# Ledger of designs, part 32: VH-VL binders against q9rc53r339to534

Target 1, 196 residues: q9rc53r339to534
Amino acid sequence: AQTHEFSNKLNTISGFLQLGKIDEAVDFIQKERKIQQEWIHFFIERVNDPTVSAVLLGKISQAQELGIDVDIDPSSQLLTPLQERQQELLVTMIGNLLENAFDALLASGIENKKIYISFTDMGDDFIFEVEDNGPGIPPQLMESIFEEGFSTKEGTHRGFGLALVKKAVHELGGAIFLEEGELGGACFVLTIPKHE
Short names: E, the ipSAE of ESMFold2; O, the ipSAE of OpenDDE; V2, 0.75 times the mean of E and O plus 0.25 times the DockQ between their complexes.

## First folded at step 15 (VH-VL; framework fv_trastuzumab)

Design M6 (at its last look DockQ between E and O 0.85; V2 from the best seeds 0.81)
Fold by ESMFold2, look of step 15:
Structure M6 (fold): chain C 196 residues (1-196), chain A 118 residues (1-118), chain B 107 residues (1-107)
Amino acid sequence: as target 1 above (196 residues)
Amino acid sequence: EVQLVESGGGLVQPGGSLRLSCAASGFTFSNYHIHWVRQAPGKGLEWVARISPSHGYTRYADSVKGRFTISADTSKNTAYLQMNSLRAEDTAVYYCARGGFRWPYDSWGQGTLVTVSS
Amino acid sequence: DIQMTQSPSSLSASVGDRVTITCRASQSIYSYVAWYQQKPGKAPKLLIYAASHLESGVPSRFSGSRSGTDFTLTISSLQPEDFATYYCQQHYSWPRTFGQGTKVEIK
């Protein structure tokens, strides 16, 4: 998604220039630089893992193209070093949780699409949350959403993402579950012990 | 360094209203959560409400839901607790405290006394 | 709501004693327990968070530990300034909840 995002941004700039809309091109470049610099400063201060930072930055950029507002709780912190396997699986889990939120919001037709991300390394476990303001998960589906091939989306092999997240978190000795969040949609919580 | 200063407490009749303020200094206000925690005379501590000032997300204890409103003005580094329909059991010292996502309360104000009696 | 059951409600001790206060959570809260000290007429002060992490500026005679849902605050050698009321608090789940307090008094 980052390659697609970068190419789209370059194409947009080129389009403005080809049409002689210089002010619009300049405005676009200035906006993109400011947004990226603010996120980079946040990640330098709050996330001490370049791979996790890169995945989050890439997903934020993807959300922007999809018309989805992504916010991160400013008190979030992930400064404790990750073991190699923890990093690999956490990156996969974060990516899949965010893609699940994107899919739910895009299918919902909700006008003001929002995702809120929160995380902490304060205790003996890492805690990572992803929530959206979409339709949420009906109680009768709560156990089913983690099974392979589960999807409410017609005709695809979608639904492997949450099953993959469950398998990955269990490999790390952790858990995934749902909580009531701030936004009224789904709120997925990962708990991952720092040491097994 | 970090300071929280409550004000606005006093004596109020049952059914009345009162607005508490929590003036913050020494930290970036919008990077933290602000909580209200109360302590009735001779009793323990009870969490009342929380706001995340950067995004406006709020949570309330069931005992105050519908009667109390927490808010924040980031331009003044100040959080507020609007207390309506006050009852005798709301009598307490009200503390403002700083927190974050699943954090303890690492800084507390001095507290302000609210007394609800006829 | 997660109940935090704190014991004892009060205790008497002498300067130099080892003091132990316990707190049991009604459900798993991982390590997310804080301990506060409160002196009469003053706000609570954070001592321990995340079960065992000592807050900056708190003397090393204070320590915290966890065994499952049982949490312990220990003062290894009680000092005159340690006579106060102590509260545990879970900082994991909503609503945040406190133990009822333990008053540590001079014997």
Scores: ipSAE 0.785, ipTM 0.894, lowest interface PAE 0.7, mean pLDDT 89
Fold by OpenDDE, look of step 15:
Structure M6 (fold): chain C 196 residues (1-196), chain A 118 residues (1-118), chain B 107 residues (1-107)
Amino acid sequence: as target 1 above (196 residues)
Amino acid sequence: EVQLVESGGGLVQPGGSLRLSCAASGFTFSNYHIHWVRQAPGKGLEWVARISPSHGYTRYADSVKGRFTISADTSKNTAYLQMNSLRAEDTAVYYCARGGFRWPYDSWGQGTLVTVSS
Amino acid sequence: DIQMTQSPSSLSASVGDRVTITCRASQSIYSYVAWYQQKPGKAPKLLIYAASHLESGVPSRFSGSRSGTDFTLTISSLQPEDFATYYCQQHYSWPRTFGQGTKVEIK
């Protein structure tokens, strides 16, 4: 699905072309490409698992279309090989956490929507962190947000994402919890043991 | 070779200000976090602040919040610690150290002494 | 804040001795504990990270272990250059916190 942001970019390119501004159009395209290449380069260096990389890259692209700025902590690293089930569930968890962040940010109406992702394979546990600058989660809801069907938002098929994440992480013998972040919104932390 | 070099320490009166610098070399500055850690004379180590130069995110110890500001200039591979409203208890050797997300400090500067005294 | 309770505060040992230093975290921090060595007038030096991983260039006589929230630094055979102050640190949560330190002195 094309988002407004994607359409805007295409319109910009089209505008340049209609005006005979070929160089400007090319430059614009190259800038966008460069950004993508930088992400690809980052993942090649820092993430061993191509499926995890692909999911993150896809979500980054989706975020951009939604007008959400995504940063990954540059010290992030995931080079330890994942077991098949670990990979499958990690991808699911990452996807759902980011979707949850997208929903929260879009519902908030805040300007300069931001997501900050960090991960590490240091130690005995994988740690994955997703933080946003949205409204955050009230302390009273910190446990309830992981319950199936729980949602503070309007719409259908809500309230299952975080429940799924919790189930998945527990299957892996890990945990999910909220931590005080740096962006003022919600900060979800996944801990997954490398070995059960 | 990874190197961190602190500078800017000295004697200052209570209530005064001082700006420390940490010049980094031998690594990609923006790929790491820079921390300030201080050590009062004859005492242990205390974390002070952290910055991720790539995006500018910062954290502070409660003891320095509102008074200290950590910053970084990626073009100069340098991190800074602006210290305002200095107190006697801020007297310490200030180290800058390299870290990362959930990382230890694998590289340290030699430290710079800050003395707050009347 | 996560407290790192380090013990002992000081110990006396001889060259060749086995030395053990312990830190207990006030809560679960998984394996995210580092150990540093500091000599007088010098900056701390990283020895162990992630509870049991030896930093590059550090002698193999140094080792780290974890049992729940208890972390241990072991020097299998103390060498003359090992007389120093050692600190544990949690590198898991904010604020970063250190143990009180252990001074290893010559007996």
Scores: ipSAE 0.810, ipTM 0.901, lowest interface PAE 0.6, mean pLDDT 93
ESMFold2 (binder alone), look of step 15: mean pLDDT 92; pTM 0.946

## First folded at step 16 (VH-VL; framework fv_trastuzumab)

Design P1 (at its last look DockQ between E and O 0.66; V2 from the best seeds 0.62)
Fold by OpenDDE, look of step 16:
Structure P1 (fold): chain C 196 residues (1-196), chain A 118 residues (1-118), chain B 107 residues (1-107)
Amino acid sequence: as target 1 above (196 residues)
Amino acid sequence: EVQLVESGGGLVQPGGSLRLSCAASGFTFSNYWIHWVRQAPGKGLEWVARISPSHGYTRYADSVKGRFTISADTSKNTAYLQMNSLRAEDTAVYYCARGGFRWPFDSWGQGTLVTVSS
Amino acid sequence: DIQMTQSPSSLSASVGDRVTITCRASQSIYSYVAWYQQKPGKAPKLLIYAASHLESGVPSRFSGSRSGTDFTLTISSLQPEDFATYYCQQHYSWPRTFGQGTKVEIK
């Protein structure tokens, strides 16, 4: 996925150059560089776990390739060290939640697709939030969406992501639930105790 | 030093409008949320609204929805509360406060008094 | 909305006394409760956040604890400067909500 994004960016640059749009090419490169640097800087300062940073950065890149705008709450912070199993499962959960958001947004066909991410290590729990501006989840499905094999969409290997997230968070002694968010779509919140 | 300074309070008639300002300094404005919290005379604290200046996301208490608008100017490190259709029950000291995701209000301004009276 | 039921509304105490104020949340909010001190004519001051974490610069005689949805602020030995009104607040969900307040008065 990252390779595709990179390829797309290179194609864009190449396109500008082929069109004789040198200034636009330069601007594009500078803009991309700036954005990347800003993300790197953010993660260096706010996330002490490089694996978590890497998965988030990768997903952000993937989102961009899909035409999905990703925002991270600037007050987000994850500086408390994670245990090995916490790290592993958190990465899994983050990946699956974001993939779920991608699927929901792409299926909706809405313009200006957006994901909002927030996290904090304040207090006794890690809190991680993933919100999209998609259609949301009807109240009658709020429990069922976590069941294995549950999917509102047709296709193979659907409906396992959220179930996996639920299992993972429970293994850590935490919880996953839906809350009211900022964007009007689905808002998933993970809570993970720092210490069991 | 983190500092929040409210201004713009005063006396206004019912149905009137008022705009409050919260000037922030001593921290990176865009890294935090700014809140308005009010306190009626002799009463408790009530959260009114919040904004994340970095992306503009806002939330309001039900009691002020449709009447109040919170905004921010990052270039000025200032948050605003536009209050329209003011009611007597809106009479309060209005505080701006700094917060964040699942964050308490760790810094407060001195407050500005808004009095809605005929 | 999440309701924070604070008790008592007021109490009288003497310097050196142990003071306890409680708040109960209407639902699970994990540890995301803050405590504020407010003196007359002044803005609230953050004392405790995340149920038990002492804000920087706050005296160690202040402490917070959690039991399920019950939260407690404790002043181990009341000092003259501690006579004020105290508020609990949940900083977990929207809207942010406060307890009714507890006025700590001199006996």
Scores: ipSAE 0.536, ipTM 0.832, lowest interface PAE 1.0, mean pLDDT 91
Fold by ESMFold2, look of step 16:
Order: structure tokens, then C-alpha cells, then sequence
Structure P1 (fold): chain C 196 residues (1-196), chain A 118 residues (1-118), chain B 107 residues (1-107)
């Protein structure tokens, strides 16, 4: 019940971001959750997009409530302005990649749950990387994880998040890959061209 | 100013060991990656190893895996390369370099010479 | 591993010449190519990163460009201090890899 209510509050944040109401999203996050000052300092210096910062801060707060350690590589930067459509779709992709990592870690027996985030705008493409220390993706599932309705669970669980990411990155002319990461679990890499 | 200073090079016999140090100054050590890059006499550049001092993640070139260990001590702003089971092919100038997530090597030390010879 | 094929291996030029060095990646690396200058007995020096971005303090006669997986370093008017060996390097994936080098010599 509490997890369902939290998901509804995240949808409220997403609604503010989709409507371009960034100040309202920040106020909602701050009112409903405690934000750590060390993260605020990082985002002021390294991320020049309030909407992306809001999604990352909200997900970090959610991870703390779920008992998941989240780190961002301190060399990460996003200082290049995003176009409005890039921002809208990137928020969706980041949110869904992190939710996928949460689900994988919560279903695992791993005691020290970790997520590691890295990103850069140094080149002509934005690159975002989200990895976890969970079980990873078996080779036989590598292509099917992006299909609508895919699930690794037996119940009625439906996997729409990665399908949404693939659709969103395709609209931007980019790509999504799995790579070997630092943590031994799944490591998703997004590439998004800055310009068409 | 950003500085990287290598030390610990010298002459060693095949099968021997040597420990290189890279002393960093002029920047926040834990915010960057530290690399070792080597250059055999008269040859090109070869990346050897990398560490992220903030979380201890490492990577190695295949040519050195199992023989070399990179480490860092953030209290001393220093990275290390422990080189074991040295071979003649490891003879090179070893450079320390600064980087980050998909960054170039934006700062380099002066290098320290390692000679592996009988 | 991503191979970086650099050409030519050496060239002779005079002060004032336009010099062009090329580097081809064996697969897509987006724009993540750096160019370094190395003089004898010295460490490499970063000139260009992300294909076309000049490092701070690098003279504007240096420029970089990309066409697909082909990358070019250009020196528009060669100066006496530019006689050196130049390396391309991909900074996209692991392991980081370098081109073979191009020695720019006095004609």
C-alpha cells in the first residue's frame, strides 16, 4: 500500500515535469521528502537542467526509503542545454531505468543494494549510464527485455518501462545498450544525439 | 596548478616486482579518475590501468591483468601501481594521467622509467 | 577492443604549411576522440577532445573534425614548436586505445 502511494506521488512529479512546472515539482519534492544538502551542491555545479535534477533527486530520495545506495560518478556533467523534447523524453527514460533497477534489486537477495549513475555531455551526444549490482540480464533475455509486457517474474507483473525507454530513445535518434559495468549487474547506456 | 608526479621507476630483473606512485596536487583527488599509460622506448602509447579513488573501481589492460594492481590512498592524494611478475615487454616510461567518465587524459605527469632486464 | 588507425605514420613539412592527420575508428565511438602532441622526452599534451573541442591554452591553428568514424587533426599554419609526434585516442570505451602516431618532421 505504501509503495503504491509512493508511485502515485512520483506520477505527480512526472506530471509537473511534463507540464513544464519545474518550480512546482521542486516544491512538491521538498515538502514530501527530505533532500540531502550534499546532493544539492553536486546538482548546482554539474547539472544545468532543473527537470533532470528534479528526477534524479526524487529517485535518490526514493532509493533511500527502499534501502538502496545510489551514487553518481563525480566526474559526471550535464551543462549543455537540452531541447524541450529531449528533456521530456530523458526524464521518462531516467525514471524508467531507475525503476527497473529498483525492481531488480528488491527482488534479489543482495544485502548491499547499489545503483551507480554516470553521464556526460562532452561530445556531440549525451551519454547516460545506469547500473546496479543486481543479478544482471541473462544472455537469452538480452533482446526481449525491451518488448512490451516482458516480465522476469511469474505473477501478473508487466514490464513496460524498458519498452518505453526504447521508444523514447528511438524518437531522439539515439540508442540503448547493455555494457559491462563496475558493479556486476545490469548496466544500461543511453546515447542521445544533441542535434539532428 | 594541477600536478601529477610519478616515482618508483628503476631497473628490475624479469620476474621481479616494482611499485610506482603518482602524487597528485592542485585538484580534488576523489573527483577524478587516475590512469597509468605506458610507452615503450621508441614506441606508441598504451593504456595500462585506471582507478576511481572515490569508490575504488578499477580496470586493467589485458596485457597486465593478474600481474598489476592499481590502488589509491585518498588521504595522501596518491595512486599506486604494484607491478609483479615483470617481463622484458613491460619496459617503458610509465605516465600517470587524470581523467573521468568518458574523458580524455587532460593532465599528465612527467613519467618514470621502468627497465626490466637481466 | 576499438582500433584507431592513424595516417600517415610520418610526414615532412615546412613552417607555414597546412598539415592534416587522419584517424579511423574500427567502430562507432561517436565524437569521443582526443588528439595529443608529444615532443621527444616529454609527456603527451592534450590538444583536442571530443573530436573538435580545443583544450584550454591550445593555439587556434589547431582544429579537429569528424566524418562518421573518420577523424582529422589540422594545423592551419605549421609553426616551429609544432614539430612533434601526434596521437589520436578514443575516450569512449574500454580499453582506451591510441593510434600509432604521426611524426611531423622538418622538410
Amino acid sequence: as target 1 above (196 residues)
Amino acid sequence: EVQLVESGGGLVQPGGSLRLSCAASGFTFSNYWIHWVRQAPGKGLEWVARISPSHGYTRYADSVKGRFTISADTSKNTAYLQMNSLRAEDTAVYYCARGGFRWPFDSWGQGTLVTVSS
Amino acid sequence: DIQMTQSPSSLSASVGDRVTITCRASQSIYSYVAWYQQKPGKAPKLLIYAASHLESGVPSRFSGSRSGTDFTLTISSLQPEDFATYYCQQHYSWPRTFGQGTKVEIK
Scores: ipSAE 0.680, ipTM 0.846, lowest interface PAE 1.2, mean pLDDT 88
ESMFold2 (binder alone), look of step 16: mean pLDDT 93; pTM 0.951

Design P2 (at its last look DockQ between E and O 0.75; V2 from the best seeds 0.72)
Fold by OpenDDE, look of step 16:
Structure P2 (fold): chain C 196 residues (1-196), chain A 118 residues (1-118), chain B 107 residues (1-107)
Amino acid sequence: as target 1 above (196 residues)
Amino acid sequence: EVQLVESGGGLVQPGGSLRLSCAASGFTFSNYYIHWVRQAPGKGLEWVARISPSHGYTRYADSVKGRFTISADTSKNTAYLQMNSLRAEDTAVYYCARGGFRWPFDSWGQGTLVTVSS
Amino acid sequence: DIQMTQSPSSLSASVGDRVTITCRASQSIYSYVAWYQQKPGKAPKLLIYAASHLESGVPSRFSGSRSGTDFTLTISSLQPEDFATYYCQQHYSWPRTFGQGTKVEIK
């Protein structure tokens, strides 16, 4: 995924250069550099777990390749150390939630695809929230979406992501649920107790 | 030092409009939520509205939806509350406060009094 | 909306007394409850956040605890400067909601 993004960016730069648009190429490079630096700075300051940071950064990059705008709530913080199993499962859950959001957004045909991520370690529980501006989840499906094999979409190997997330969060003694978000789509909330 | 300073309060007639300002300093404005919380005379605290200046997302209490608009100017580190169609029940001291995702109100301004009266 | 039911509405106490104020949330909000102190003519001041975390600069005589959806603010030994109105508030969901307040008066 990173390679593809990198390739795309290089192609863009190359395109500008081939067109003789040197200034645009330079601007593009500077903009990309700035964005990357900003993300790195954010994660260094707000997330003490490099693995979680890496996963989020990778997903952000993937989202960009898909034409999905990803923001992280700037007040988000994850400085409390994670246990090894917590880290492993959190990474899995984050990955699957974001993939689910990607799928939903891509299937929706919405022009301005958006994902908003928020997390906090302020309380006794870690809270991780992934929200999109897709079609959302109908009330009738709010329970079923977590069942293995459940999918509203056609294709193979569908409907396992959210089930996996639910299983993982439960293993940690936490919970996953839908909440009213700000973007109009699905808003998944993970709660994970810091101590079992 | 974190500081929030409200201004713009005053006397206004029912149906009138007023714009409050909250000037912030001593912290990175875009890293937090800015809230308006009001308190009617002799009454408790009521959350009114929130904005995340970084992306502009807003939320409102039902009691003010459609009438109040919260906004922010990051270049000025200032949040605003445009209050239209004011009612007597909107009479209160209006505080701006700093918050965040699942965050309490950790800093407050001194408040500005809004009086809606005929 | 999440309701925060605070009790009592008022209480009288003496300096040195142990004071307890309670707040019950209408649903699970985990530990995301804050407590504020407000003196007349002043803005609220954050005392406790996340149910039990003491805000920086707040005296250690203040403490918070949680039991399910029940939250408690405790002042272990009331001081003269502690006579004020106290509010609980959930900082979990939108809209943010406050308890009704508890006025702590001098006996």
Scores: ipSAE 0.704, ipTM 0.870, lowest interface PAE 0.7, mean pLDDT 92
Fold by ESMFold2, look of step 16:
Structure P2 (fold): chain C 196 residues (1-196), chain A 118 residues (1-118), chain B 107 residues (1-107)
Amino acid sequence: as target 1 above (196 residues)
Amino acid sequence: EVQLVESGGGLVQPGGSLRLSCAASGFTFSNYYIHWVRQAPGKGLEWVARISPSHGYTRYADSVKGRFTISADTSKNTAYLQMNSLRAEDTAVYYCARGGFRWPFDSWGQGTLVTVSS
Amino acid sequence: DIQMTQSPSSLSASVGDRVTITCRASQSIYSYVAWYQQKPGKAPKLLIYAASHLESGVPSRFSGSRSGTDFTLTISSLQPEDFATYYCQQHYSWPRTFGQGTKVEIK
C-alpha cells in the first residue's frame, strides 16, 4: 500500500511539534484527516510527547477510515518524559497493538467495532492498555499469542506483531498481559518501568 | 475547588429502594471516574461501584451486583446510585469519590447515611 | 480480588513518636497503593498515592514506601492532629480494595 505518503505526513506533523508550532500541527492534522477537534485538544493537554501523540492521532484517523470507533479514557495521562529508547519502543508497541486490534475486528464480522485506549504515568511504571470488543483470546491460546509466527488464520504479518511487542516490552524491563476489560474482547496491558 | 456532595440518604425497610445523588463541581465531570464507597458503622471502607461518565462504562462490587445501578447525567454533573432490594447489610455511610484510570480516590464527598431496618 | 492486609489494627502513640503502618497486597500491584486518613465523622482524605507520592497539601512528615508487595506509611513525628484511622487501598485493579484500617490513638 501507499505508506510512503503517510510517513511523509507524520514527519510534517512531527516537524511542527519539534519547532513548537502547535497551532500549525493541529491545522495540518484537521485538514488532512478532518480529525475531531476534541481529540487534538486531548493530546495537547494529556500527552507530553509529540511522537506518541502523532502515532495515536494517526491510528485514530486510520480507525475512522476502517469504520472502527476509537475512544481514549479521558483520565489517561502521559506527562512524564520518556527516555529515547522508551519512546522508540513504545511507539512500536502502540502501533502493533492497535494494528492487532484492527485486524481482529475486521476479521470478526462485528458491526459496531470499538477500541478503548487507556494509559497512565501516575506510578513507578507507565501502564498502557488497548482493548477491543472483538472475539477475545480463547484461554487455550493465551500463552501462544506472543510467540513468533503465531496466527489464528489471518496471515503471517499478524504473527509478528505481538511477538515484537513482547520482545520490545521485555527490553524495557516491562511486561505485557491480558486482563478483563470494559468491552468483552481482548484487553492488552503494557507495564514499563520508568527507571531501568 | 473540587467538590462532591451526596444526597438522598435516609431510612428504608428491607427490600426497599433508595436513590443517592452525587453533585460534582470544580472539575470537568466527564474526564474522571465517579465512585461510590461505603462504610458500615464502626467498620472499614468498601468500594461499591464506579462509572466513567464520558463513556458510560460501569463496574460493581459483587455484593451489590444486580441490585444497584450507577448512572450519570453529564448535563447536571451528577452521578446517581439506584439501590434496589436493600438489605440490612447495606446500612452504611455512602461516599462519592473521584478517580480515574488506575487512580486513587483523590476527592471525597461528606457522605450520606443509609439505614436499612424494619 | 486483591486483598490488602493492613497491620496493626490499632496502636497507641505519643506526640513526637515515629509511627509505622504496613499493608501487604496479595499479588503484584506495582506501586499503586494509596493511603487515606479518616478522622471521626469525616470522609477519608488522600495522603499518599502510588506508594510514595505526597498529595498536595499533605505535611512532609507523612511518607510512603514500597518493598515488593509490602507497603509502609510513616509519620516521622506524630502531631496532635494525626490521631485518626488510616487505610491503605490498592488502585491498580478492579475491584478497588482497602486494608482493614489502623486506628492511631493517644497513649
Scores: ipSAE 0.709, ipTM 0.857, lowest interface PAE 1.1, mean pLDDT 88
ESMFold2 (binder alone), look of step 16: mean pLDDT 94; pTM 0.954

Design P3 (at its last look DockQ between E and O 0.86; V2 from the best seeds 0.83)
Fold by OpenDDE, look of step 16:
Structure P3 (fold): chain C 196 residues (1-196), chain A 118 residues (1-118), chain B 107 residues (1-107)
Amino acid sequence: as target 1 above (196 residues)
Amino acid sequence: EVQLVESGGGLVQPGGSLRLSCAASGFTFSDYHIHWVRQAPGKGLEWVARISPSHGYTRYADSVKGRFTISADTSKNTAYLQMNSLRAEDTAVYYCARGGFRWPFDSWGQGTLVTVSS
Amino acid sequence: DIQMTQSPSSLSASVGDRVTITCRASQSIYSYVAWYQQKPGKAPKLLIYAASHLESGVPSRFSGSRSGTDFTLTISSLQPEDFATYYCQQHYRWPRTFGQGTKVEIK
């Protein structure tokens, strides 16, 4: 659950305090604060859309709770204003892509789970990339994974996330691709035109 | 002012090794990607390798995979290219360049000449 | 790999001429093409990025355009300092790839 890491951190702080290790507790808190501040600073400087920033920050926090390390390419930038519908759908797409990555990583049992996020508004199109170091997607499934109801995993309400992403990106006149990433897992690339 | 300065080039025998350095200044080193691009004498440009110093992710051209290693020391604002098992076809001026995610190479060093010859 | 087919390999022109250089990508790379100028013994210099965006400090006589997978660098009025070799490059996918280059020589 999303509260596990948070609970763990609180437990750690509590532990230090119970042990009379006040300085260690303070240092731990300061370290966590610093990390949060660094993310906030990054988003303030690099992302001009507070909603997108909030979603990413929330997902980063969730990832941390799940024991997933998240990197954002430091050259990432999203300063071009988004239209209302673009914003709405981008948030949806980002959320679903990251959830998909979470699921894949958690199911894989891989140690040192990682997600690498990159985005840019340099060209005529927004590019958003979500990469993980999970098992990847076999070539045979690269098209099917976007179909509604398609899932390689058991359970209810599976296989709708990527389908939703595909639908959303198409509504925006964009595209979603799988590319070879740097982490060895799945690498999803969203391309969204700035103007229709 | 953004500056990239290459060093370490020289003459080396086939099968030999050489380490190039790229000293960066005038910008936040960890906010960008550093690339190596080479140019054989009288030829065009060939991308060789890339590193994101902030997290250490690297990419290589197929022509150098397994032989070259790109690295970075953020404390020194310096990127490196360790070149092993050098071949004659590796002879080129090697440039370091600044980039980013889906970015062009917006800044270049002056280049350093690597000559692989018996 | 994405191939960037650049043309022509060389051209002769006079000061004041309009010069056009073209690159065709082997697949869609959207607008992610850069153009560089290189003079003998010097490093390449970025002119255009993202197909049509002029790099800071670059004269306005340089411009870039895109039509599908075709990209064009245009020098509206060639100046003496513009005689050089020009390269296109895709900055969309890995590996980064360059065109073969176009040498612009004085007529």
Scores: ipSAE 0.868, ipTM 0.942, lowest interface PAE 0.5, mean pLDDT 93
Fold by ESMFold2, look of step 16:
Structure P3 (fold): chain C 196 residues (1-196), chain A 118 residues (1-118), chain B 107 residues (1-107)
Amino acid sequence: as target 1 above (196 residues)
Amino acid sequence: EVQLVESGGGLVQPGGSLRLSCAASGFTFSDYHIHWVRQAPGKGLEWVARISPSHGYTRYADSVKGRFTISADTSKNTAYLQMNSLRAEDTAVYYCARGGFRWPFDSWGQGTLVTVSS
Amino acid sequence: DIQMTQSPSSLSASVGDRVTITCRASQSIYSYVAWYQQKPGKAPKLLIYAASHLESGVPSRFSGSRSGTDFTLTISSLQPEDFATYYCQQHYRWPRTFGQGTKVEIK
């Protein structure tokens, strides 16, 4: 199937070829193959859910196209099987948290854009953490960022991603928090009970 | 076999400096977090610092911020704790320990003694 | 910082006794509590993590449980090699914090 991420990669390759830059096209293709193989190896060892793996891989590819450096803490693990509803909502939550981070970084003007993802299934809860090195959440906006339709006056017309995450995590009996992260920007933490 | 070996402890005057080393073997160093945890003689355990060697992210206990620096050299599978402006209350056995994202400390070294005394 | 209040500070027990040590967190830490055993002159050894998960190679007489912010380490039948100091530790938030320890002495 044709996805936005796949189309962007094809356009990049086509652009190099149309400009007669064949070596650059070959280098781009080889780089993408190597990156995919490294991530596939990680997901085989650390993530026992193909749908979650696919969403993370897709978002990592999207971030690369946007010039955003995404890494996952190498100690992360998701080996505990997800229930059907947990999988459905987790995919939605991960996607929306990453899109929120993309939007914040793209609007920020920060030169070296980074996202760091960490997760664990070690305890009785799944924990997922998504953080960026963007501007963070101003104190005056803390309560309102989870409201439907929220947008900053400098932002795009998007105001429902974090509200969807809050609704989804609460449906699973979990919670979403902000914490101080490693990168100095926003750090969203999801907690999802394995059994409720 | 997972091993962590601390070195560099010794006697130092108040206000002095020491650098501790934690040599790791038996695991992929960059896949884990490395911590320093200390224990004053006859007392309990206190977490001191953490580094994620793959990305260089660090955390410090309030009691050591601004005085101690944790670092890692992934090519040598070694973490370090640079300890400056040492005080008598820093006297302890210093352990290095292995962890990860919200993990316990699943492997510990045998420790190195730091004594801060005039 | 999350305070871990450990009780008792010491206890005496006979071989074969059931021993219980309690640790209370000052706020929610979900299940993220570890228990360590430390023998004189040695480094701590991980016994239990995530409240109730037994570390590989640890005898099954050790177990952990959680009720809210109260966590318990149980030794079902104390053995001579279990004389040690035991520490709880939360592994949820920064800074990581330990209980003050429980010294288990064999009568």
Scores: ipSAE 0.777, ipTM 0.890, lowest interface PAE 0.8, mean pLDDT 89
ESMFold2 (binder alone), look of step 16: mean pLDDT 94; pTM 0.954

